# VH-VL binders against Monomethylamine corrinoid protein 2 (mtmC2): the designs that were tried, part 39

Target 1, 218 residues: Monomethylamine corrinoid protein 2 (mtmC2), of Methanosarcina mazei (p58978)
Amino acid sequence: MTNTEIFNKLTNAIVTQDIAGCAKLTQEALDAGISPLDIITKGLSPGMKIIGDKFEAAEIFLPQIMMSGKAMSSAMEILTPELEKTKVEGEEGTGLAITFVAEGDIHDIGHRLVTTMLGANGFDILDLGVDVLNETVIEEAAKRKGQKIILVGSALMTTSMLGQKDLMDRLREENLRDSVKCMFGGAPVSDKWIDEIGADATAENAAEAAKVALNVMK
Key: E = the ipSAE of ESMFold2; O = the ipSAE of OpenDDE; V2 = 0.75 times the mean of E and O plus 0.25 times the DockQ between their complexes.

## First folded at step 18 (VH-VL; framework fv_erenumab)

Design B5 (from G6 with heavy chain A33V D56S; at its last look DockQ between E and O 0.77; V2 from the best seeds 0.00; counts 0 for: pae O 3.5 > 2)
Fold by ESMFold2, look of step 18:
Structure B5 (fold): chain C 218 residues (1-218), chain A 119 residues (1-119), chain B 110 residues (1-110)
Amino acid sequence: as target 1 above (218 residues)
Amino acid sequence: QVQLVESGGGVVQPGRSLRLSCAASGFTFRSYVMHWVRQAPGKGLEWVAVISFHGSYKYSVDSVKGRFTISRDNSKNTLFLQMNSLRAEDTAVYYCARYYDYSAAFDVWGQGTTVTVSS
Amino acid sequence: QSVLTQPPSVSAAPGQKVTISCSGSSSNIGKNYVYWYQQLPGTAPKLLIYDNNKRPSGIPDRFSGSKSGTSTTLGITGLQTGDEADYYCQAWDSSLSAWVFGGGTKLTVL
């Protein structure tokens, strides 16, 4: 079976909530020598994009997107150890990524991908999870003043973007702004918004986010 | 101590309405997807409805669609089930259940509240 | 009638091992992971097994789960009188777009 056929089957398993099939296909792809990153970016992520679009269009509902998320999670349980084996240990200049989803936001799927891709690209990870208060982010950054830190926040809803401005304002107030780099993502986040709030970067997707983060930290 | 406590059950006539409550304590309620699951007398468990973390998305099983509405008030750590146009087949013990989306499991349940629909 | 099929009852003596079967279809157990719940008399259900064979913290290792094809089995070793309960299997069903349960199996410890 060709790589394109394997990727199409992985995509379809996500879209149809075939959780056991997704895990099986993921293992088969690994056994066939396909890299974990290619499995994610060419097979799994396109499936999550499709179900996200269908969800926004009201073609599917809460249960289906939850179960597509479980299919993705089951694949990631297999892939994460493989990504950790190929992780570049301790290269100077990579740094710590503190990852989180903003208060009031619960879209975990992109967060998991971004966190995994950052780890796979050599970042140490502190994953704060979802619905994270800005105070928590500030506390964790302050504890680690002097380390190379990038804050990687997601806001999937327009109302959650105001929290990004508040976080930047608080970082300045606490004299931490120069101690960290700040990257924000999500569909409503634009380059203009990043400039307006005085953050460092944004990215369109999880694979791009890891590359942008590496560049920002150089 | 993680706990869910249902209330609001009772005996009602067909066609009437009833509102169930589920009080949550010992965990960050707003961080969990919540469900209602029911158990008719002498029968097994039946999933009824699901609600997202902040209530933006909801879904109900076909047998109650249009009649039952799940909702939540995160400021009061409370889950609700509004049950309209009740039928005899809705007679059951109703459980609220916490759902952990990483395991996809109903990992915490309440004690249940009994709803009886009869003439 | 339940989407997932379980025997209505099973019994064994203290110290013995029992298994509880659960059968479904390609749209539920075949595609999806299986979960098991214990319901002691007069109490709420409690999660015993998730993702086919994993135990949450606090569940002793004498409870086990397995899955093959469209069927799953809960195993209980070293039976105790306190294990007397109803046991339910559960899975997501992709055709129904619903969480579905078995009809339950009453375990009697004699």
Scores: ipSAE 0.597, ipTM 0.864, lowest interface PAE 1.7, mean pLDDT 86
Fold by OpenDDE, look of step 18:
Structure B5 (fold): chain C 218 residues (1-218), chain A 119 residues (1-119), chain B 110 residues (1-110)
Amino acid sequence: as target 1 above (218 residues)
Amino acid sequence: QVQLVESGGGVVQPGRSLRLSCAASGFTFRSYVMHWVRQAPGKGLEWVAVISFHGSYKYSVDSVKGRFTISRDNSKNTLFLQMNSLRAEDTAVYYCARYYDYSAAFDVWGQGTTVTVSS
Amino acid sequence: QSVLTQPPSVSAAPGQKVTISCSGSSSNIGKNYVYWYQQLPGTAPKLLIYDNNKRPSGIPDRFSGSKSGTSTTLGITGLQTGDEADYYCQAWDSSLSAWVFGGGTKLTVL
């Protein structure tokens, strides 16, 4: 199989909730010499995007989203060790990445992927998980005032994305905005949105997120 | 201690309604997808319904669609199942179950509450 | 009728090994992870195996899971009297868009 064929199959595995197939194809892709990053960016992520779009369009339901997530997770279990092999130890001072999924959002795959990539690029990780209240994020930021911190929030839905604005406002209200960097991602998130809410950066995918975070923290 | 406790079961006639509750404790209730699973007497397990973190998305098995409604109150750490137009075949022990997103498994179960539909 | 098929009962003596089979189709076991639950008499189900062969914390290594094709098997070694229970396999069914269970297997320790 060509690399393109493998990528298409990976995408399809995600879209059709083929958990076992996704894992198998992931391993096959690795065995074929395809990089973990390419597997993610060219195969798996496009599938998740399709799933996200379908969900927003009410073409699929919660169970499909969850099972696609599981398919993605199965692939990531295979890929994570490979990604770690290329882990760049961050210089003392890379900083702490506090990662989270916005309140009300059921999509954690992007979050997990971004978290993994950040870790692989030398960030210390505090993963707050999914359905995280803005107040929780603020509390964690406050506890660590003076440390080099980047908040990394994910939102796949427009509704959950809106919460990012609230978070930024609250950070300002609590006089924490200047003590942290803020990066947000997800399908609905745009540069325009980032500018509107006064955040520092966004990224199109997990790989880019890690790079952007590094730059933001410099 | 992580715990789920169901209540609201009883004996009702066909066509009547019943509301089940599931009280959650020992964990952040709002951070988990919740399910109802039922078990008819002497029979196996049957998935009934699922609800997302804040109740934005609800889905049920076809056999209960239009009759059963799953809901939750996160401020009270409580899951609900409104059962309307009950049928004899709805007779079962009803379990609430926590859904662990990582494993995609029902990792915590309540003790169950018994619903009996009989004329 | 259950979407997944299990034997209604199995039995063995203490210390022996038993296996419980679960048969499905391409739309469930064939493409999705399998889970196993233990239900002791008069109690709620308990997660026993997830992702075909993984054990949650607290589950002893006497319990194992395996999957091949459209079938899965639960293995129990060193059978104990306390293992007497009903066992259920479970999977997501992509065709039905539902979580589906097997009919359950009653394990009797002789």
Scores: ipSAE 0.027, ipTM 0.634, lowest interface PAE 3.5, mean pLDDT 90
ESMFold2 (binder alone), look of step 18: mean pLDDT 93; pTM 0.938

Design B6 (from G6 with heavy chain F53Y Y100H; at its last look DockQ between E and O 0.83; V2 from the best seeds 0.72)
Fold by ESMFold2, look of step 19:
Structure B6 (fold): chain C 218 residues (1-218), chain A 119 residues (1-119), chain B 110 residues (1-110)
Amino acid sequence: as target 1 above (218 residues)
Amino acid sequence: QVQLVESGGGVVQPGRSLRLSCAASGFTFRSYAMHWVRQAPGKGLEWVAVISYHGDYKYSVDSVKGRFTISRDNSKNTLFLQMNSLRAEDTAVYYCARYHDYSAAFDVWGQGTTVTVSS
Amino acid sequence: QSVLTQPPSVSAAPGQKVTISCSGSSSNIGKNYVYWYQQLPGTAPKLLIYDNNKRPSGIPDRFSGSKSGTSTTLGITGLQTGDEADYYCQAWDSSLSAWVFGGGTKLTVL
C-alpha cells in the first residue's frame, strides 16, 4: 500500500491506543523501505499531536494519553536501533545540549527521541528528564556560563508552553540569555511562539531538531 | 532502595471517610505516574485510580468516581487517596503502585494498608 | 467479576511445568500488551512479565509469557515450592478506560 496509507494507519494506531497494531505497522513500514525518521515524523508524531489536542479539549483523559504514549514507545523500541546506527562523532565545539520536559507536561517520549538524535549528531548531553522546574534549568545553565550550551525543551500541552516564556524571562533576569541558545519543540510549539518568547529555534521533527541545533550553535 | 509504604487504613462505618498515604523513597518520585490498586478479602486485584507525575491530571474507576480523590505532594514524596462516602464493598487492602511509562507496568508496589468498612 | 478470565487454580509437582491461561477481548488483550504479577502469600504483587513475554531483572527464565489473539499464557517450568502463589494477568481495556486484572489463579505445588 501507499506511504500515505501507512502513515495514516500509524497515526490512527496512536490515536486509538492500538499498541499491538502500532508495533506491527512500524515493522511493516520498515520492511517496505520507509525510513525510521519518516515513520516517526509522518506517522507516529502526528498521532501524538492529535492526542494532545484531544486531551486539552477534554475529549479524552489521562489513561488514553498514557496508552498512546505506550504505543509510541513500542514503535520506538523497533526504530531506535536503526536511528543509532547513524551516530556521528562530534566536531570540536559542538556543545552541550541540556534536554528536558517542562514542568506540567505528562510524558517524555518526544524528549527522549530528540535527546537521542542530538547525541547521535555529536552533542554532549545533559538529560534532566521530566517535570523539570525552570529554576533547575537556570541553575544548570549558570553552572556552565561561558560554555557552548543549547537548552532543548519539549512540550505536549499548551500550558507547558507558558513555562517556556517564563524560562526565557528568567534567563534574561539572571543575565544568562546571551550565555545559551534556546530551542523548544513539541506538538503545540510554532515559529510564531518562538519569536514571541525570544527563543532561538524550533523544528518539526527530531532529525531536523538536531540539524537546527547544530546550525544555531554555529 | 526503592520503597513504597502505605498508611491510614482502619475500621470505619459506612458513609465515613478515610485518607490513605503512601510514602515513597529511593527514586525520583516526581518523575512517575502513581496508582492505587485494591484487593478485597479473598478476591483479586482492582485498579482504583491514577495520577500524572505533576499531579494535575487524574482518573479513577467508575465505581469510586465522585467519592475517592487521588492526589500527591511531590515536595514530600507522598501519594494520597481521599476516600469519602465509604461503602462495605470498598473493604480491601489498598496498594500504591509506581507506574513505569515504557513498560506500562506496575513495577513497584507497597505492602498495602487495610480498610474495613462495616456496620 | 473480572474482565479477564483465569482458571481459579492449577497444581503440579515440584520440577514439573504448568501453564496458566488468561482470556480477554479485543478491547483489552487483543489491542494491548499483557502483564503478569505474582502474589506470594501475605505479600504485595510483584511484576513477573511485561509486554507479553519480557522479564524484569531478577525474574528467572523458567517464567515465560506468550500472547495469541485475545488470550495469553504464563508458563512456569522447574516448579519449586516457593512458586506457590496467586498469579494475575493484567491489561488496559480501551472500552472500559481501565487497567483490568484477571481473577487470579492459585498455584499449588504438590
Scores: ipSAE 0.669, ipTM 0.894, lowest interface PAE 1.3, mean pLDDT 87
Fold by OpenDDE, look of step 18:
Structure B6 (fold): chain C 218 residues (1-218), chain A 119 residues (1-119), chain B 110 residues (1-110)
Amino acid sequence: as target 1 above (218 residues)
Amino acid sequence: QVQLVESGGGVVQPGRSLRLSCAASGFTFRSYAMHWVRQAPGKGLEWVAVISYHGDYKYSVDSVKGRFTISRDNSKNTLFLQMNSLRAEDTAVYYCARYHDYSAAFDVWGQGTTVTVSS
Amino acid sequence: QSVLTQPPSVSAAPGQKVTISCSGSSSNIGKNYVYWYQQLPGTAPKLLIYDNNKRPSGIPDRFSGSKSGTSTTLGITGLQTGDEADYYCQAWDSSLSAWVFGGGTKLTVL
């Protein structure tokens, strides 16, 4: 199979909740010499994007998105060890990255990848998971006031992305904005959005996210 | 200790309503999707409904759609199943089950509460 | 009746090995992970196997799962009297968009 064919099959496996197939194809892709990042960005993520769009359009429902998530998780389980092999020795003292997926959003592929990359670059990680309330993020930030912290939020849907603005507003209201750095990512997230909500940065992919985070924390 | 405890079961006539509760303890309730699974007398297990972490999304099996509603109150660590227009075929032990995102398994079950629908 | 098919009953003597089969289709076992649950008499189900062959913490290695094609098998070695229970296989069905169970197998320890 060509790389393109493998990517298309991965995408389809996610969209059709073919969990076993997804895992198998992921391994096959690795065996074929395809990089973990390409597998994710060209195969798995496109599938999750489709799932997200369908979910937002009410074409699929909660069980399907959950199981597509499981398909992605199964792939990530295979990919994570490979990604860790490329870990760059991070500098001590980079800070704490609090990672999460926005409220109403259970898509965790990008989140997991970003979290992994941040860890690989020397960040301490507090992973709050998916569908995270802004209040939870605020509480965690408040408990660690004075520490070197970057909030790293992900959103795959436009609706969940809107919550990022609310989070930023809440950070300001609680006088926490200046005590934390804020980076957001996801398919709908743009530089314009970041500027609009007053966040510090965004990134196009997980690899860039780690680099951007390092720069923001300097 | 991680625990789920169902309550609210009983004997009701067809067409009546019943509300089941599931009290969760020993874990961060809001961090888990929750399910209801039922088991008719002497029969196997049947999935009934699922609800997301904060209740934003719900889904039920076709046989109960329009009649059953799954909900949750995370402030009280409680899962609910509102059952309306009950039928004889709804007679079962109803289990609440925790859904683990990683395994995608029902990794914790309550002891169940019995619902009997009879004339 | 059940989407997944199990034998209604199996039996063996203490110390022996037993296997419980579960057969499905391409839309469930064929493409998705299988789970097994143990239900002791008068109790709630308990997760026994996840992701085809993985054991949760606290489950002894006497219990094993395997998957081939559209079928799965639960293996129990060193059978004990306490293993007498109903066993259910479970999988996601991509066609039905639902979690589906087998009909259950009653294991009797002779």
Scores: ipSAE 0.792, ipTM 0.957, lowest interface PAE 0.5, mean pLDDT 93
ESMFold2, look of step 18: ipSAE 0.600; ipTM 0.864
ESMFold2 (binder alone), look of step 18: mean pLDDT 94; pTM 0.945
ESMFold2 (binder alone), look of step 19: mean pLDDT 93; pTM 0.940
OpenDDE, look of step 19: ipSAE 0.700; ipTM 0.890

## First folded at step 19 (VH-VL; framework fv_erenumab)

Design D1 (from G6 with heavy chain Y100H; at its last look DockQ between E and O 0.79; V2 from the best seeds 0.69)
Fold by OpenDDE, look of step 19:
Structure D1 (fold): chain C 218 residues (1-218), chain A 119 residues (1-119), chain B 110 residues (1-110)
Amino acid sequence: as target 1 above (218 residues)
Amino acid sequence: QVQLVESGGGVVQPGRSLRLSCAASGFTFRSYAMHWVRQAPGKGLEWVAVISFHGDYKYSVDSVKGRFTISRDNSKNTLFLQMNSLRAEDTAVYYCARYHDYSAAFDVWGQGTTVTVSS
Amino acid sequence: QSVLTQPPSVSAAPGQKVTISCSGSSSNIGKNYVYWYQQLPGTAPKLLIYDNNKRPSGIPDRFSGSKSGTSTTLGITGLQTGDEADYYCQAWDSSLSAWVFGGGTKLTVL
């Protein structure tokens, strides 16, 4: 089986909520020598994007997206230990990454992956979890004013993404914008959006997120 | 202490309506999807409905579609099930259950409230 | 009538091992995680096993789950009188787009 075939099967496993198949294929991919990052970025993530799109288009319903998430989680349970093996100690002064999923968003996998990758690249991590109120993010930023901080928000849906604008506005209102870096990611997030809301950066996937964060924090 | 407490059950005639409530405590209610599961007398468990964190998304089993509506008030930490056009086959103990994101399991259950539909 | 099939009853003496089977299809157990719930007489169900074989906090290691193909098995070792209950398997069914339960198994401790 070619790598491309494996990736396509992974994508399909996510889209069809084949949890067992997803886990199996993930292991097979690893056994075939495919990197965890490639498995995620070329196989699993594309599947989740499709699911997100279908959900927004009302082609699938809440249970399906929940189960697709579970499918991805099953894969991540396999991949996480492998990712940790490649963990690079960051240089002193990398900073604190405050990670969260936007309010109203039901997707956690991307957030977990990003958090993992940030940690693997030397960031201290404050994980605020999922369905996080903008006010909570503001409070945490305020508590740590003067520290080297990057806010890392995830949103898979357009509706949850819109909350990022509010967060940025609130950061400005509270005079915190200049004290923090802001990075947002997710399927609907674009460079244009980042520019529109005045954030610092976006990333296409978790692997890139870590690299982008490092650059932003320089 | 994490707790769910159902209420609103009773005896009604076919075609009537009932509204069930589930009061949540001991955890951040708005951070969890919630479910209703029912159990007919002497029978097994049957999933009924699910609602997302903020109530934006809902889904029910086919047998109750158009008749039952799941909702929630996060400000009051309460889950609801509006049951219209009740039938005899709807007779059951109704449980509210918390859906844990990590395990994807019904990890917390209420004690249940009894609904009896009888002529 | 249940989507997942369980034996209606099992019994054993204290200290013995019992197994409860649950049979499904490719659209449920074959593709998705299996969960097990314990329901003591007159009480609400309690999560016993998640993700085929994982135990929540507070569940003793006497309880175990395993999955093979389209079937799953709950194992209980060192049977205690307090284990007398109904046990339900559960899974998502991709075809039905619903969470489905087995018919339940009544465990009697002799």
Scores: ipSAE 0.652, ipTM 0.864, lowest interface PAE 0.8, mean pLDDT 92
Fold by ESMFold2, look of step 19:
Structure D1 (fold): chain C 218 residues (1-218), chain A 119 residues (1-119), chain B 110 residues (1-110)
Amino acid sequence: as target 1 above (218 residues)
Amino acid sequence: QVQLVESGGGVVQPGRSLRLSCAASGFTFRSYAMHWVRQAPGKGLEWVAVISFHGDYKYSVDSVKGRFTISRDNSKNTLFLQMNSLRAEDTAVYYCARYHDYSAAFDVWGQGTTVTVSS
Amino acid sequence: QSVLTQPPSVSAAPGQKVTISCSGSSSNIGKNYVYWYQQLPGTAPKLLIYDNNKRPSGIPDRFSGSKSGTSTTLGITGLQTGDEADYYCQAWDSSLSAWVFGGGTKLTVL
């Protein structure tokens, strides 16, 4: 089977909530020598994008997006050990990445991918999970004043993106802004938005996010 | 300790309404999708409804669609089930269940609250 | 009738081994992972097995799960009187857009 055929099958497995099939196809793709990153970015992630679009269009409902998320998670269970084998040496201890999905968002598998890529590029990880209150992020940053910290938030919806401004305002109010670097991603986030809220960076995808984060922490 | 405690069950006549509550403690409630699952007397388990982390998205089994509404108040760590137009077939123990996205399992259950619909 | 089919009861003596079967279709077990729950008399269900064959923390390895095609099996070895319970298989069903359970199997330890 060609790489394009494998990627199309992976995408379709996500879109149709074929959880067992997605896991099997992921292992088959690895066995065929396809890199874990290519499996994610060319097969799995496009499926999640399609599912998000269908959800917004009311073509599918909450259970289907949850089960597509499970299909993605089952594939990531297979891929994460392989990504850890390709971890970059010599860049370990570049700082702590505190990763989270913004309050009010529903489900963003991109968060898990970004977190994995940051770890693979030498960051220590504190993964706060999903639906994270800005108050929680502030508390974790405050506990760790003096450490080399980057906050990495993601948003799927524009309402969750607006909470990024509130987080930046709160960091300034708490005199924490200079203690941390701040990176935000997700479909609605732009360079202009990052400049407007006074954050440090954004990136278009998970691999770019890790590289941008390394640069920001220099 | 992770705990779920249901309340609000009782005996009601057909056509009436009840509102069930589920109090959560010992975990970050707002980070989990939540479900209601019911068990009719002497019968097996039946999934009823699911609600997303922030509460804006919901879905119910066909047999209760339009009659039952799942909701949550994350500031009070509480899940609700509004049950309208109750029927005898809705008689059951109602369980609140936490759903773990990664395992896709109902990993924590409450003790249940009993709803009896009879004349 | 339940979407997933389980035998209504099984029995075995303490120390013996028992298996509980669960049959479904391509829209549930065939496409999805399977979960098992134990419900002791008068109590809430408890997760025993997730993702076909994995045990959550605190579940002893006397409990095992397997899946083949559209069928799944819960295995229990070294039976104890405290294992007497109802056991439910569960999966997502894409055709029904629902989480579906088996009818339950009552295990009696004689």
Scores: ipSAE 0.654, ipTM 0.885, lowest interface PAE 1.4, mean pLDDT 86
ESMFold2 (binder alone), look of step 19: mean pLDDT 93; pTM 0.944

